# VH-VL binders against Coenzyme F420 hydrogenase subunit delta (frhD), part 5

Target 1, 183 residues: Coenzyme F420 hydrogenase subunit delta (frhD), of Methanocaldococcus jannaschii (q60339)
Amino acid sequence: MNETMKAEIESQDDELFDLTPSYLKKEIMVLACGNILFADDGFSVHVIEKLNKILTDKEKQKIALVDAGAGAPQQVLTLIDENSKTKKIIVVDVIDWGIKPGEIKIIEKDELPNPKYHRLDSHDWPLAPLLREVAEKYNIEVKVVGCQAKYISEPDVYIGLSEEVEKAVDKAVEIILRELRGD

## First folded at step 1 (VH-VL)

Design R5 (framework fv_diridavumab)
Fold by ESMFold2-Fast, scan of step 1:
Structure R5 (fold): chain C 183 residues (1-183), chain A 120 residues (1-120), chain B 111 residues (1-111)
Amino acid sequence: as target 1 above (183 residues)
Amino acid sequence: EVQLVESGAEVKKPGSSVKVSCKASGGTFSSYAISWVRQAPGQGPEWMGGIIPIFGTAKYAPKFQGRVTITADDFAGTVYMELSSLRSEDTAMYYCARGLYGRYQYMDVWGKGTTVTVSS
Amino acid sequence: QSVLTQPPSVSAAPGQKVTISCSGSSSNIGNNYVSWYQQLPGTAPKLLIYDNNKRPSGIPDRFSGSKSGTSATLGITGLQTGDEANYYCGTWDSSLSAGVVFGGGTKLTVL
């Protein structure tokens, strides 16, 4: 191939490899870290589902709702780079702090890493230190909205939240909307 | 355009170690996970572990924990996999693969593989 | 042993549809996204499907994926002779201290 044909083919290859997820092109990310199959660990999924019904199409142009699931939240964070539009991450997860089940705790960036955070401080894939590093490197604001779990069924499948945590879903939605809308 | 270039074939004796390299050509490891996957003759692929170079964080499959070390040289754009205490059952093709969206399991670009033969 | 279970082989004639199943548990397929890979003889695996049902650029819509509970399915319509290959499912497994697991593979024969 001559130079002009080769350059044209290389340009097409570059377009083929541009697979950046849409949530990295939005200013705000709400990141759900829990698993709906394990009772109260599904708290974050219920929160993000309610937000999806409440947020307007205009708000969704600026706000990404990301269900990271059990195996991928750390990898979502690693995709953030200089080209990303992310300026704020709101993490939604359960916590184990010995407080009343269903009680909401807001954790600021400066409080990370925190060994009391369920899932964010797991042995296998600690998310809290990773969150802190990404936020500092790219100057991203971080808030964690945590809810004290009553019952996590893992490894057994149990779909549904405890009464206390179910009530906390609406409170978390209210807190997140206030954070997103500046109320 | 992006290719992963692996080092050449290796023949090793039992008990030794092997170090395979994987270099990005025409691209970068930024924003990607790099996995190491092996495939023994006639068998399916087996994930050994991977690294996310921008964080320097490596993760290993339990079967290989303690025997495998995965490192990255972000500046050079090269990732390495070292497997120690080699046994005959380690004879396999060893692939590096780039993970889409920083996810180890979405391997969109693969090296051509490095043959490692362990024989006495 | 492989953590994910696939049928060892499947066959169909050109133009037909085939489905390849992949079965796991709540710790892998039930809670995580599934990918599918095609491997032609003498080549490295090639990504066909990611995030359960999404195709990378360049993969024709004849290839589709789905997931229900702890099982996933790869569908191939308009089967072509060039589709003869081994097919592997893959996912993340939380019970193995978090890692990638693959199925044992399915050999697709066309004719």
Scores: ipSAE 0.000, ipTM 0.458, lowest interface PAE 16.3, mean pLDDT 79

Design R6 (framework fv_diridavumab)
Fold by ESMFold2-Fast, scan of step 1:
Structure R6 (fold): chain C 183 residues (1-183), chain A 122 residues (1-122), chain B 111 residues (1-111)
Amino acid sequence: as target 1 above (183 residues)
Amino acid sequence: EVQLVESGAEVKKPGSSVKVSCKASGGTFSSYAISWVRQAPGQGPEWMGGIIPIFGTAKYAPKFQGRVTITADDFAGTVYMELSSLRSEDTAMYYCARERYSSGWYGYMDVWGKGTTVTVSS
Amino acid sequence: QSVLTQPPSVSAAPGQKVTISCSGSSSNIGNNYVSWYQQLPGTAPKLLIYDNNKRPSGIPDRFSGSKSGTSATLGITGLQTGDEANYYCGTWDSSLSAGVVFGGGTKLTVL
């Protein structure tokens, strides 16, 4: 068999066994960090749900909306490697920045790592240093869209955002759409 | 309750390398970082580096950069620390410890192995 | 050389109170949480205090921690003979590429 036929066969075999998550095959990832079960920690879930309804099918070919949930954003970042198509990550999360509840803070890549950006009451490896490390290693642009939380109910289940954080959802959606669409 | 178990004691010659393993017993490494900490006789603990096994992300103390390599084996529940170019001052007890992070800040060691002795002598 | 400074020894009688100091700089204690570890002879260190002043399950309330500026203290009340051990403070050094740093240790003797 000649080299061209060999390459074609190998390519077809790779397609059958390509286990790469779909979100790693897209240029832009919007990574929602948080859990809807724990009051304001659900902020990012509400943001990504609205983006899912607004973005067109054509835009979704280039933009992955990833609901990482509590404890999974670090795992999502770990799956990025040399073969991933990811060029930009927009993280959506609650923050503890010492600002008014519901206020949005944009954290740029060069501001990471920062002890003020962390998951509230997190005892796992900090997200911010891992974000910076992955972004530097694979030459990925990073922006964090953070919302100052008022109330996190964990460990108690409480579905719903505080009034201040609820009002911030639409502001975050607007900021992210401008970032995605360049307007 | 998780316990950490280091491999057996080692006696090495100067200039050689040593590879110590750390295995979780009664649990998994999960989302925690595993740190390697050594303690020379009569001295305080010295952090060498750490890794999150499931992520493969390793970080090293500046003193050991270039001589230490920390790896995890295919999610097998084992973390390794290899120290090269051994010197007499590398004689110490070597511990693995589970590292927890508070509010996203770098953290504290909540579970320690019993340690393994590495002796570097001619 | 340790980057955090502790007194080499401290002593007191049973039932008394002792404090052990730990001094650092703005890049470590000044910016980060402090932990304390107890090490009995021939054993691994054991977590005693984390996040400046919190106790893990199983640690009695006679052990306490505090932090002020670039210094931290461990307090032990109702001293017992079983408290004879080396005590180490620990924190993160925020300097680029630094990582976890520990104190040189304090040997507590119960007279």
Scores: ipSAE 0.007, ipTM 0.506, lowest interface PAE 12.0, mean pLDDT 81

Design R7 (framework fv_diridavumab)
Fold by ESMFold2-Fast, scan of step 1:
Structure R7 (fold): chain C 183 residues (1-183), chain A 125 residues (1-125), chain B 111 residues (1-111)
Amino acid sequence: as target 1 above (183 residues)
Amino acid sequence: EVQLVESGAEVKKPGSSVKVSCKASGGTFSSYAISWVRQAPGQGPEWMGGIIPIFGTAKYAPKFQGRVTITADDFAGTVYMELSSLRSEDTAMYYCARGTYYYKSSGYYPYMDVWGKGTTVTVSS
Amino acid sequence: QSVLTQPPSVSAAPGQKVTISCSGSSSNIGNNYVSWYQQLPGTAPKLLIYDNNKRPSGIPDRFSGSKSGTSATLGITGLQTGDEANYYCGTWDSSLSAGVVFGGGTKLTVL
């Protein structure tokens, strides 16, 4: 096909023809890792629910809030390529940093992979090495906003955070808003 | 390692509707698109549409617009395809399939790597 | 009728080589990536080739794909009786009939 025809096709209404996930079309992704069904593993879901209420519709055009669930963060990351619009990923997850339950720890891209960052509900494939690989390959900024979990109920369903982790939600929201708004 | 489990065979009368389900087993739908593809006896596959469960966004092939609805109950569980105003020509095997059909600068990369075993829908009076 | 054209049938003996063609236009194969599927009688289609020429894990290197212009080919070498099946190409069509499109299929008979 000639160059003019390619440009015309690319200018068509992509919503009718393009099933590319919307988070790949936005500059910033807030990636919630974990599952609301498993006590403190739901930390990230509570964080993005609050962000969803705070962010304006205009901000949401550039910021994707992705609830990836317990096994899905790896799959979200593997869809990123050179044509994705992603420039920054903020990962929200529970961590095993050896700190007091409910404490927030920030892990920068150059600290990945980090042996203290373990995805507690993932026994098959840790997320940190994949984050580093994808970020370096596609020149993406990465920041992990982690919270030390107290109790993860998996496999038993328990909806609700421990008292310590619940108190950490607002602090994480504040940190993420500063990252998103360039403060 | 995800498997897709489809609901059982259906026998329907012309003018009725059918709703087929597709359930993820051994994993989740995650950020993948789930497509519905049908195959009439002796014919090749025909794409009906797809949904990205995480976003709730469904897209339909023009031939099926107005008759097909693809929905997801949740992002980790079940996707449905409902086809209304059934005709005898709708007699086919209906598959759900996990795949990608996203755009990169070099074009679209559509493929489906995990398929359900298919649901037979027979439309007869 | 399908939007992508495949020969309805091909035949060859065990150990031989076959190629299956898939012809389209600039709105589909010409500007997008091609996948290939094997369908054994009574089973769902199985992905053989994606992104024009890549094999999923578990697909032997006897299966290969290529694309040139508005056409794609599936190559099968060292034919085995278990290769007897229908083969379908698939891609995206960027015209107003937009979406995933498949070829009409090729029945491979191993004689």
Scores: ipSAE 0.000, ipTM 0.466, lowest interface PAE 15.6, mean pLDDT 80

Design R8 (framework fv_diridavumab)
Fold by ESMFold2-Fast, scan of step 1:
Structure R8 (fold): chain C 183 residues (1-183), chain A 123 residues (1-123), chain B 111 residues (1-111)
Amino acid sequence: as target 1 above (183 residues)
Amino acid sequence: EVQLVESGAEVKKPGSSVKVSCKASGGTFSSYAISWVRQAPGQGPEWMGGIIPIFGTAKYAPKFQGRVTITADDFAGTVYMELSSLRSEDTAMYYCARSYEVEYGSDYYMDVWGKGTTVTVSS
Amino acid sequence: QSVLTQPPSVSAAPGQKVTISCSGSSSNIGNNYVSWYQQLPGTAPKLLIYDNNKRPSGIPDRFSGSKSGTSATLGITGLQTGDEANYYCGTWDSSLSAGVVFGGGTKLTVL
C-alpha cells in the first residue's frame, strides 16, 4: 500500500468513527428491505414510513429506521463491529414463502440458516446467512417480519401495494411496535 | 476539511442527457450520503435525490424518478448525477451536498456543498 | 407552491432580533427533524441549524432554531448587515412524495 492510499484509509477510519452511520449508534435497528417502485416489493418501505410517524423523538434516540433497499441490506450488516451499539435487528421484507398473499410470517434468530451448511432447498433468501453470522458474532437479537407478496412488478415501475399486502402493513407495524416496546 | 468539487458548466440540447460529477477533496465519501439539489434562476432549492456511496443505495424524488440516475464510484470517491430527456425547465444550478444522516426520517441535513454546476438547456 | 410555507420577506435594523417561521404538516415537520440554510447572493446554501436546534461548528450562537408541532422557527439575534440573505427551512417528507423538501425561502433585508 502506498503512502497516499494509507493516508486515505486512515482518513476514512477517522471519518467513519466521527461520521459513523447513526443506526450503528443505536441499540435497535429496523432494517427495511425492498423497493417502493416495484409494487409489493415496497411493503417494507410502507411499514417504515408508518413507524416513522408513530415513534416519538425519544424512541428514535434508541431505534434506527433504515431503508436499505433491495441491494444494500448486506452492506448495512457488514458495517456492524465491536464498537457498534446494535443489540437488536428487526428485518422487514417481502418474500415468497408459498403462503397466502398478505400473510405475515415471523422468523426468529435460531430459525435462520447456519452458514456452515450448504442449503439446496428452494427457499432462497440471500440475507439470512449473513444476518445469522453477524447476530451470533456480536450477540444481537434478530426478528424477521416477512410478508407474502402477491405481485412484484420488477423491472416495471408500479408504485402501490396489492390489497392483501396493503392490509398487512398495519399488522406488521403492530407486531414491530410490540417488539420495540416490550408488549 | 472535506470539500466537494463539481464538474464544469454544461450547455445541452433539449432531449439530450447531462452527467455531472462530484468528487470529495480533503476527505472521503465514507459512511455519508451525497444529495443532489438543483436551483433554477430566481427559485428555491429542489432536492433531486441522494446516494449512500458505501451501500450503493440511491433514492430519488418522485418528480425525477425515471429521468435521474445517481451512481457512485466508491474507489475513485466520485458521485455522478445523470439527468435524461432534458427540457428548458431543467436549466438550473446543480449542487452536490454531503448529507450526514443515513437513517430514514432524519432531516437529511447537508453540511458541505459543492460550488454548483450550471446546466443550460437551449436549442 | 412550496411544500413548506415561509414568509416571503422579513426586515429589521442592525442589532435587532428577527424570527423566520416555517410551517408544514404531520408528514414532514410534525414527525421529522428540521434544518435551516442561509444563502447569500451568488453562493451555495450554508447549513445554519440541523436536528431542530443544533448548530454546526463555526455557526455563531446568535442563530437558533426551535420546533413546535408542525412549525419551526429560525431566530437571529444581534442582526448584522452580512446576514442579508435568503433563508430556507428543510425536512424529510414521509408521504408518498418521500424525500427532502424545502420552504419557499425568506428574504431577510437589513436596513
Scores: ipSAE 0.206, ipTM 0.624, lowest interface PAE 2.3, mean pLDDT 81

Design R9 (framework fv_diridavumab)
Fold by ESMFold2-Fast, scan of step 1:
Structure R9 (fold): chain C 183 residues (1-183), chain A 120 residues (1-120), chain B 111 residues (1-111)
Amino acid sequence: as target 1 above (183 residues)
Amino acid sequence: EVQLVESGAEVKKPGSSVKVSCKASGGTFSRYAISWVRQAPGQGPEWMGGIIPIFGTAKYAPKFQGRVTITADDFAGTVYMELSSLRSEDTAMYYCARAPKYYTGYMDVWGKGTTVTVSS
Amino acid sequence: QSVLTQPPSVSAAPGQKVTISCSGSSSNIGNNYVSWYQQLPGTAPKLLIYDNNKRPSGIPDRFSGSKSGTSATLGITGLQTGDEANYYCGTWDSSLSAGVVFGGGTKLTVL
């Protein structure tokens, strides 16, 4: 008997159809929090695009690459519940710590909420406290890969990273691959 | 500047269903969530659920789970709220509203509301 | 009934100050940001305050918000007759099957 027939036979009378997005059915989520339209705020989009080219199809069965854009990361996090398969979230975002543009900082779960971690775009929302809350409630491992921005163009559209932030993309990709592959 | 345009008033019989639409005018829903909030005569607002149109993913308040369905069209320019098995207690003004921060639930742009009357 | 508790009414004269309270629990106000809405008869609610204490463009500075523990407060100074309305607090509730929750509302009468 194939899996489809077996699933049909085993289904309960009150079982609801599950329309959960595919990224919530995978164990690892890489969550890109930037917007490619706003200069350095596009850092995370460039990172996730490179990861998409590097990760194998087998790895993508367990790893979701989510381009959430500015504003959508909170929506993605609010959709996580006890039925989600998420065990680990790697957040990729810009930071404003007053350090050199292009410097990468790793923020661990127990450092959240960090008052120096915030988005440089005009949305000004508390992503870090929500991330900590969701991770604690559902027992999810968290790591934030942040890059110091030099220039955010919002509200003006400008597609392209500053030289410093562009050079940081490959380093972030390397860090994330080590987290994903255990090396 | 974005406005939310809701469909016209409805008069329904008990046991029927109603589907209300909400269209963005002068902009798009973009990455924002759209919530549906109802208000019965003389009562406070009651959140029914919301959708993130760019993902097509909806979340419902427990009271309405199983009776309400919130959807968005393929272009994410219109969202719909369908409420089934209507009762007289469902007589209310139904609002759609834009929520920039879905988890905080503040709503910065509201439709003018759609009156739904359930009577026999 | 409503999840968040507000006094049903408050009243004051023009030029005076009023405060409207909103009480919840750790799963809502305690762990989340609070918003406030003004509703004039026959109109949709209008956002007055978001993220505990921030004002949207066009809202005068005589409206203010604050949050302490599991309670939030809306302050209105220099009361005007046009402030007579219902006021509602709102927040996210983080409990299972959570969503947006609102207070029962406070009718402000300006005499």
Scores: ipSAE 0.005, ipTM 0.493, lowest interface PAE 13.3, mean pLDDT 80

Design S11 (framework fv_sipavibart)
Fold by ESMFold2-Fast, scan of step 1:
Structure S11 (fold): chain C 183 residues (1-183), chain A 123 residues (1-123), chain B 109 residues (1-109)
Amino acid sequence: as target 1 above (183 residues)
Amino acid sequence: EVQLVESGGGLVQPGRSLRLSCAASGFTFDDYAIHWVRLAPGKGLEWVSSISWNSGSIGYADSVKGRFTISRDNAKNSLYLQMNSLRAEDTALYYCAKGIEYSIDYYYGMDVWGQGTTVTVSS
Amino acid sequence: QSVVTQPPSASGSLGQSVTISCTGTSSDVGGYNYVSWYQQHPGKAPKLMIFEVSKRPSGVPDRFSGSKSGNTASLTVSGLQAEDEADYYCSSYAGSNYVFGGGTKLTVL
């Protein structure tokens, strides 16, 4: 059991103190997937670090920046329930579609594992089925900002992005700011 | 309800200029790349120019580079094509087309097209 | 100067299948999974039939399918109907440009 899961379970029994994770109390969640230790897999962490410096304190009252890590995005999604304040999730992740390294690909909610629109499966992007299920169940808007990786170093530790993916960080930041401020 | 409407075409002499406009409605204009594509008589579709959501990325076909300038006014939901030094070979029906994916780069397909505006370059 | 080549014409009988090819290079069709196909009837705007090699927009019947092998993308139209008679264009991202094929006139016999 990890810390976040434990805190959520404890909040169900503690009526005096609200232990619900703060990111579930905000209307918009930017969910960063990936691990900074493994080269281009750290793309999303670099994106939220830049957003954290750009967003105002007022904006952060409604927008949660969540560094979920490579194994934790599924956990964050499974904690969403009818009492959560989440209305919109922007997912930031690396994706392998066989496109040019550093290219940004946007996926809309209705395109998540749907045979009519995309041939996505767990092999293409592991979060997609769970993300769609949770978003439809709780009526949450979704936009995925994906980046084609060039190199993922796992199991070797390598902190730093390829040149192509590093350039994509600024592109993703601009796209996300547009989603956050344009709506 | 998603719609693009082109205007500004007409008959013009070689060496002169025309400015085409494209009015967008029914979608968030500044979230998408928009393109100019032309169809010349007896020829096929030819890509002319593209512009990203914030005008940060712009591309031109080699045949028009240096003569045409694409621009957008997101506050007015409008796209423009300034065509200078027009040649007989620029005679075509000019379409405005919306990119299918939300992206600052314009490498996806085009899902919404206007009806086009005709440009005839002739003496 | 198209670097992307389509046959100028193709034909098939009602109810049969026809495949239209789109051949480029490793810098366009072969280099990216951003191949689109458009249908154009005389006097009408082009209609997107396929994008990202094999994906269909909402409202496009599954009789239209796309694929790619190396530098060649293909559009297959199965169960041919009279209304499928049109010009078909492939298009691909080319790194800094966007390129169209020369077009294929499909005749339904």
Scores: ipSAE 0.000, ipTM 0.484, lowest interface PAE 14.3, mean pLDDT 81

Design S3 (framework fv_sipavibart)
Fold by ESMFold2-Fast, scan of step 1:
Structure S3 (fold): chain C 183 residues (1-183), chain A 121 residues (1-121), chain B 109 residues (1-109)
Amino acid sequence: as target 1 above (183 residues)
Amino acid sequence: EVQLVESGGGLVQPGRSLRLSCAASGFTFDDYAIHWVRLAPGKGLEWVSSISWNSGSIGYADSVKGRFTISRDNAKNSLYLQMNSLRAEDTALYYCAKGYYRTYYYGMDVWGQGTTVTVSS
Amino acid sequence: QSVVTQPPSASGSLGQSVTISCTGTSSDVGGYNYVSWYQQHPGKAPKLMIFEVSKRPSGVPDRFSGSKSGNTASLTVSGLQAEDEADYYCSSYAGSNYVFGGGTKLTVL
């Protein structure tokens, strides 16, 4: 029977000592990049915190909210393999794009640097070529929701966003909810 | 076959209103910023207005702020420019243009043929 | 009108190179790497030749190149051909708006 087969699969998963991070077992990943300790670099953390309050427990079974910190998003991406359940990645990050502080830019998969023609040592945005490579290799949808920073306090601790970036948090939440819910 | 086609231009008296339309085809309209740029007789190109894919970001040239309104209808693949309180200096060929990147406002890679607006008594 | 300046005219002989300058301020050309160049023939829509200072769209020949130093961007047309005779405009993102240069009429001698 159907139920018997389902129970067998779950039992085998437990017995195999599955240490795969839970976020790789969900279809959609919202990947927050940045550090709340460094002013506007905390933009993505504020976005993910609001999403955590808005999304239902049922939605969280399909959607992983991942606070990767400034240095960890590359590591998260390198853990994706053929057995991962990830079908879509929404990256939330501050950008230095030369636009007005607080302005949001959406970057689609085909606008990301192609690894065949892009230098691996992308100085300004090192995540982008890896994100494109992983997405193409494993047939994953990608959307980047970026916000132009005004002030990043690193190395000094300053908790709080500039007024312009704080206003952008609600707009980013709106964009992401539309993407997750289809309206 | 990516195309933009402007319409709605004509002769109009100072102080009156005119609405321009731009019909898009051959690309996913609601993924791109679209712009209005004009060319006045004997002058150069002048940026008029821009609108992001979801209408969340809109900009206007100082010369038209408070008089012109840009809007889009993504279900109809159409862009509009409502021009109020028209002045003689608004006389120009009006182009609509597509942003080069999906949601970026940097280069304009596809342009229509333009629609002529003449403001004269 | 625009604070971005171009020479009103430029000329060169067939096969030679010509360079057109575009000078702005630190709030436009100097402040962002979002300089574009457009070619316009009489009666035709503008054509994007260069974007993001130095990048070419597909179909634009390598003989068109762009660069920037400080507040001045430059378009260089090498191996000049008769069909290059046109008006050339630079433009730059300026934070919440765009600015166009006044245009340069390129004459091929």
Scores: ipSAE 0.005, ipTM 0.470, lowest interface PAE 15.5, mean pLDDT 81

Design S4 (framework fv_sipavibart)
Fold by ESMFold2-Fast, scan of step 1:
Structure S4 (fold): chain C 183 residues (1-183), chain A 122 residues (1-122), chain B 109 residues (1-109)
Amino acid sequence: as target 1 above (183 residues)
Amino acid sequence: EVQLVESGGGLVQPGRSLRLSCAASGFTFDDYAIHWVRLAPGKGLEWVSSISWNSGSIGYADSVKGRFTISRDNAKNSLYLQMNSLRAEDTALYYCAKSLRYFGWYYGMDVWGQGTTVTVSS
Amino acid sequence: QSVVTQPPSASGSLGQSVTISCTGTSSDVGGYNYVSWYQQHPGKAPKLMIFEVSKRPSGVPDRFSGSKSGNTASLTVSGLQAEDEADYYCSSYAGSNYVFGGGTKLTVL
């Protein structure tokens, strides 16, 4: 079920007949959106890789680091149901918000658009309505940690972040750690 | 000091085109998103279009989408609105307005020009 | 047309308080914390009074306050003065665009 995942920290849940993805068995999900192959679109992958090295094994028992890639964040969200253990989702993504490249924008649950109206002003950011719908339906806390992109190379492969976005990775890691640990 | 001055308004026939300009002074123009907002007689304020500091993000009201084009020239500290296929309902006083905060465009608009009047009449 | 609704008029006496509502949907007023309020006197450009629901620009007195509950934002003008007589507009970021309320004509009695 985690075949759409590129980076998943699994608990010791090797049950033969359990088809539930490991990230749905943890209370907190850090959901990385975007694709490392397309320049700044890889921002979230760099963030999640640093978090993987910083978080302890104890913290990883309750926190899932999910690299969803292009198009897969919607699939991950649709797998959440009444039996999922998810209580909080932190979304990490690039945005096109008309702010300075590399600037971090925090979007709270109450700022997410209504699921019936798609967000069309930031590189077709369709995740937001679904995220709000899922969060309200299952009583899940949500925070989006977005970074203004400078350059997205899609469809051309370019591995690496712009200088501005690269400098934002450590700031995003700091924000997420404070959100996960408190204070 | 900080000023926006609109120009280019006038009387124009339906179906024709008009180009509005907005000249900025007293602030670093390319640090801010700028907006076009209109006030039609007997109606209220209506948002028309917005452009981010680097032209990377642009929005239009549904009523003008496909007919109006917003652009900016940061070297000339100028904003433009190319209005094509004008309709009687486009008759209004057109303001340009600066975003309150550096680089962001969803914030309030703190500096407004005096406006330029566009009258679309047969 | 605008999707957000304001009362077309409001009135209050000198020294009293008046509250103007701005009701939208979860895709605009209810969906974002980017509600602004503008004051417009006849023949003048609009003036920003409130931004981000409840924040005041420099120079706007604290008798102007903003709040939001669900899909409804409110502007409260306390200690009404004659100069407060004007049109008041709410505005909200709406994800793909901006929307303005229809405006409220405030009369100071």
Scores: ipSAE 0.000, ipTM 0.468, lowest interface PAE 15.0, mean pLDDT 81

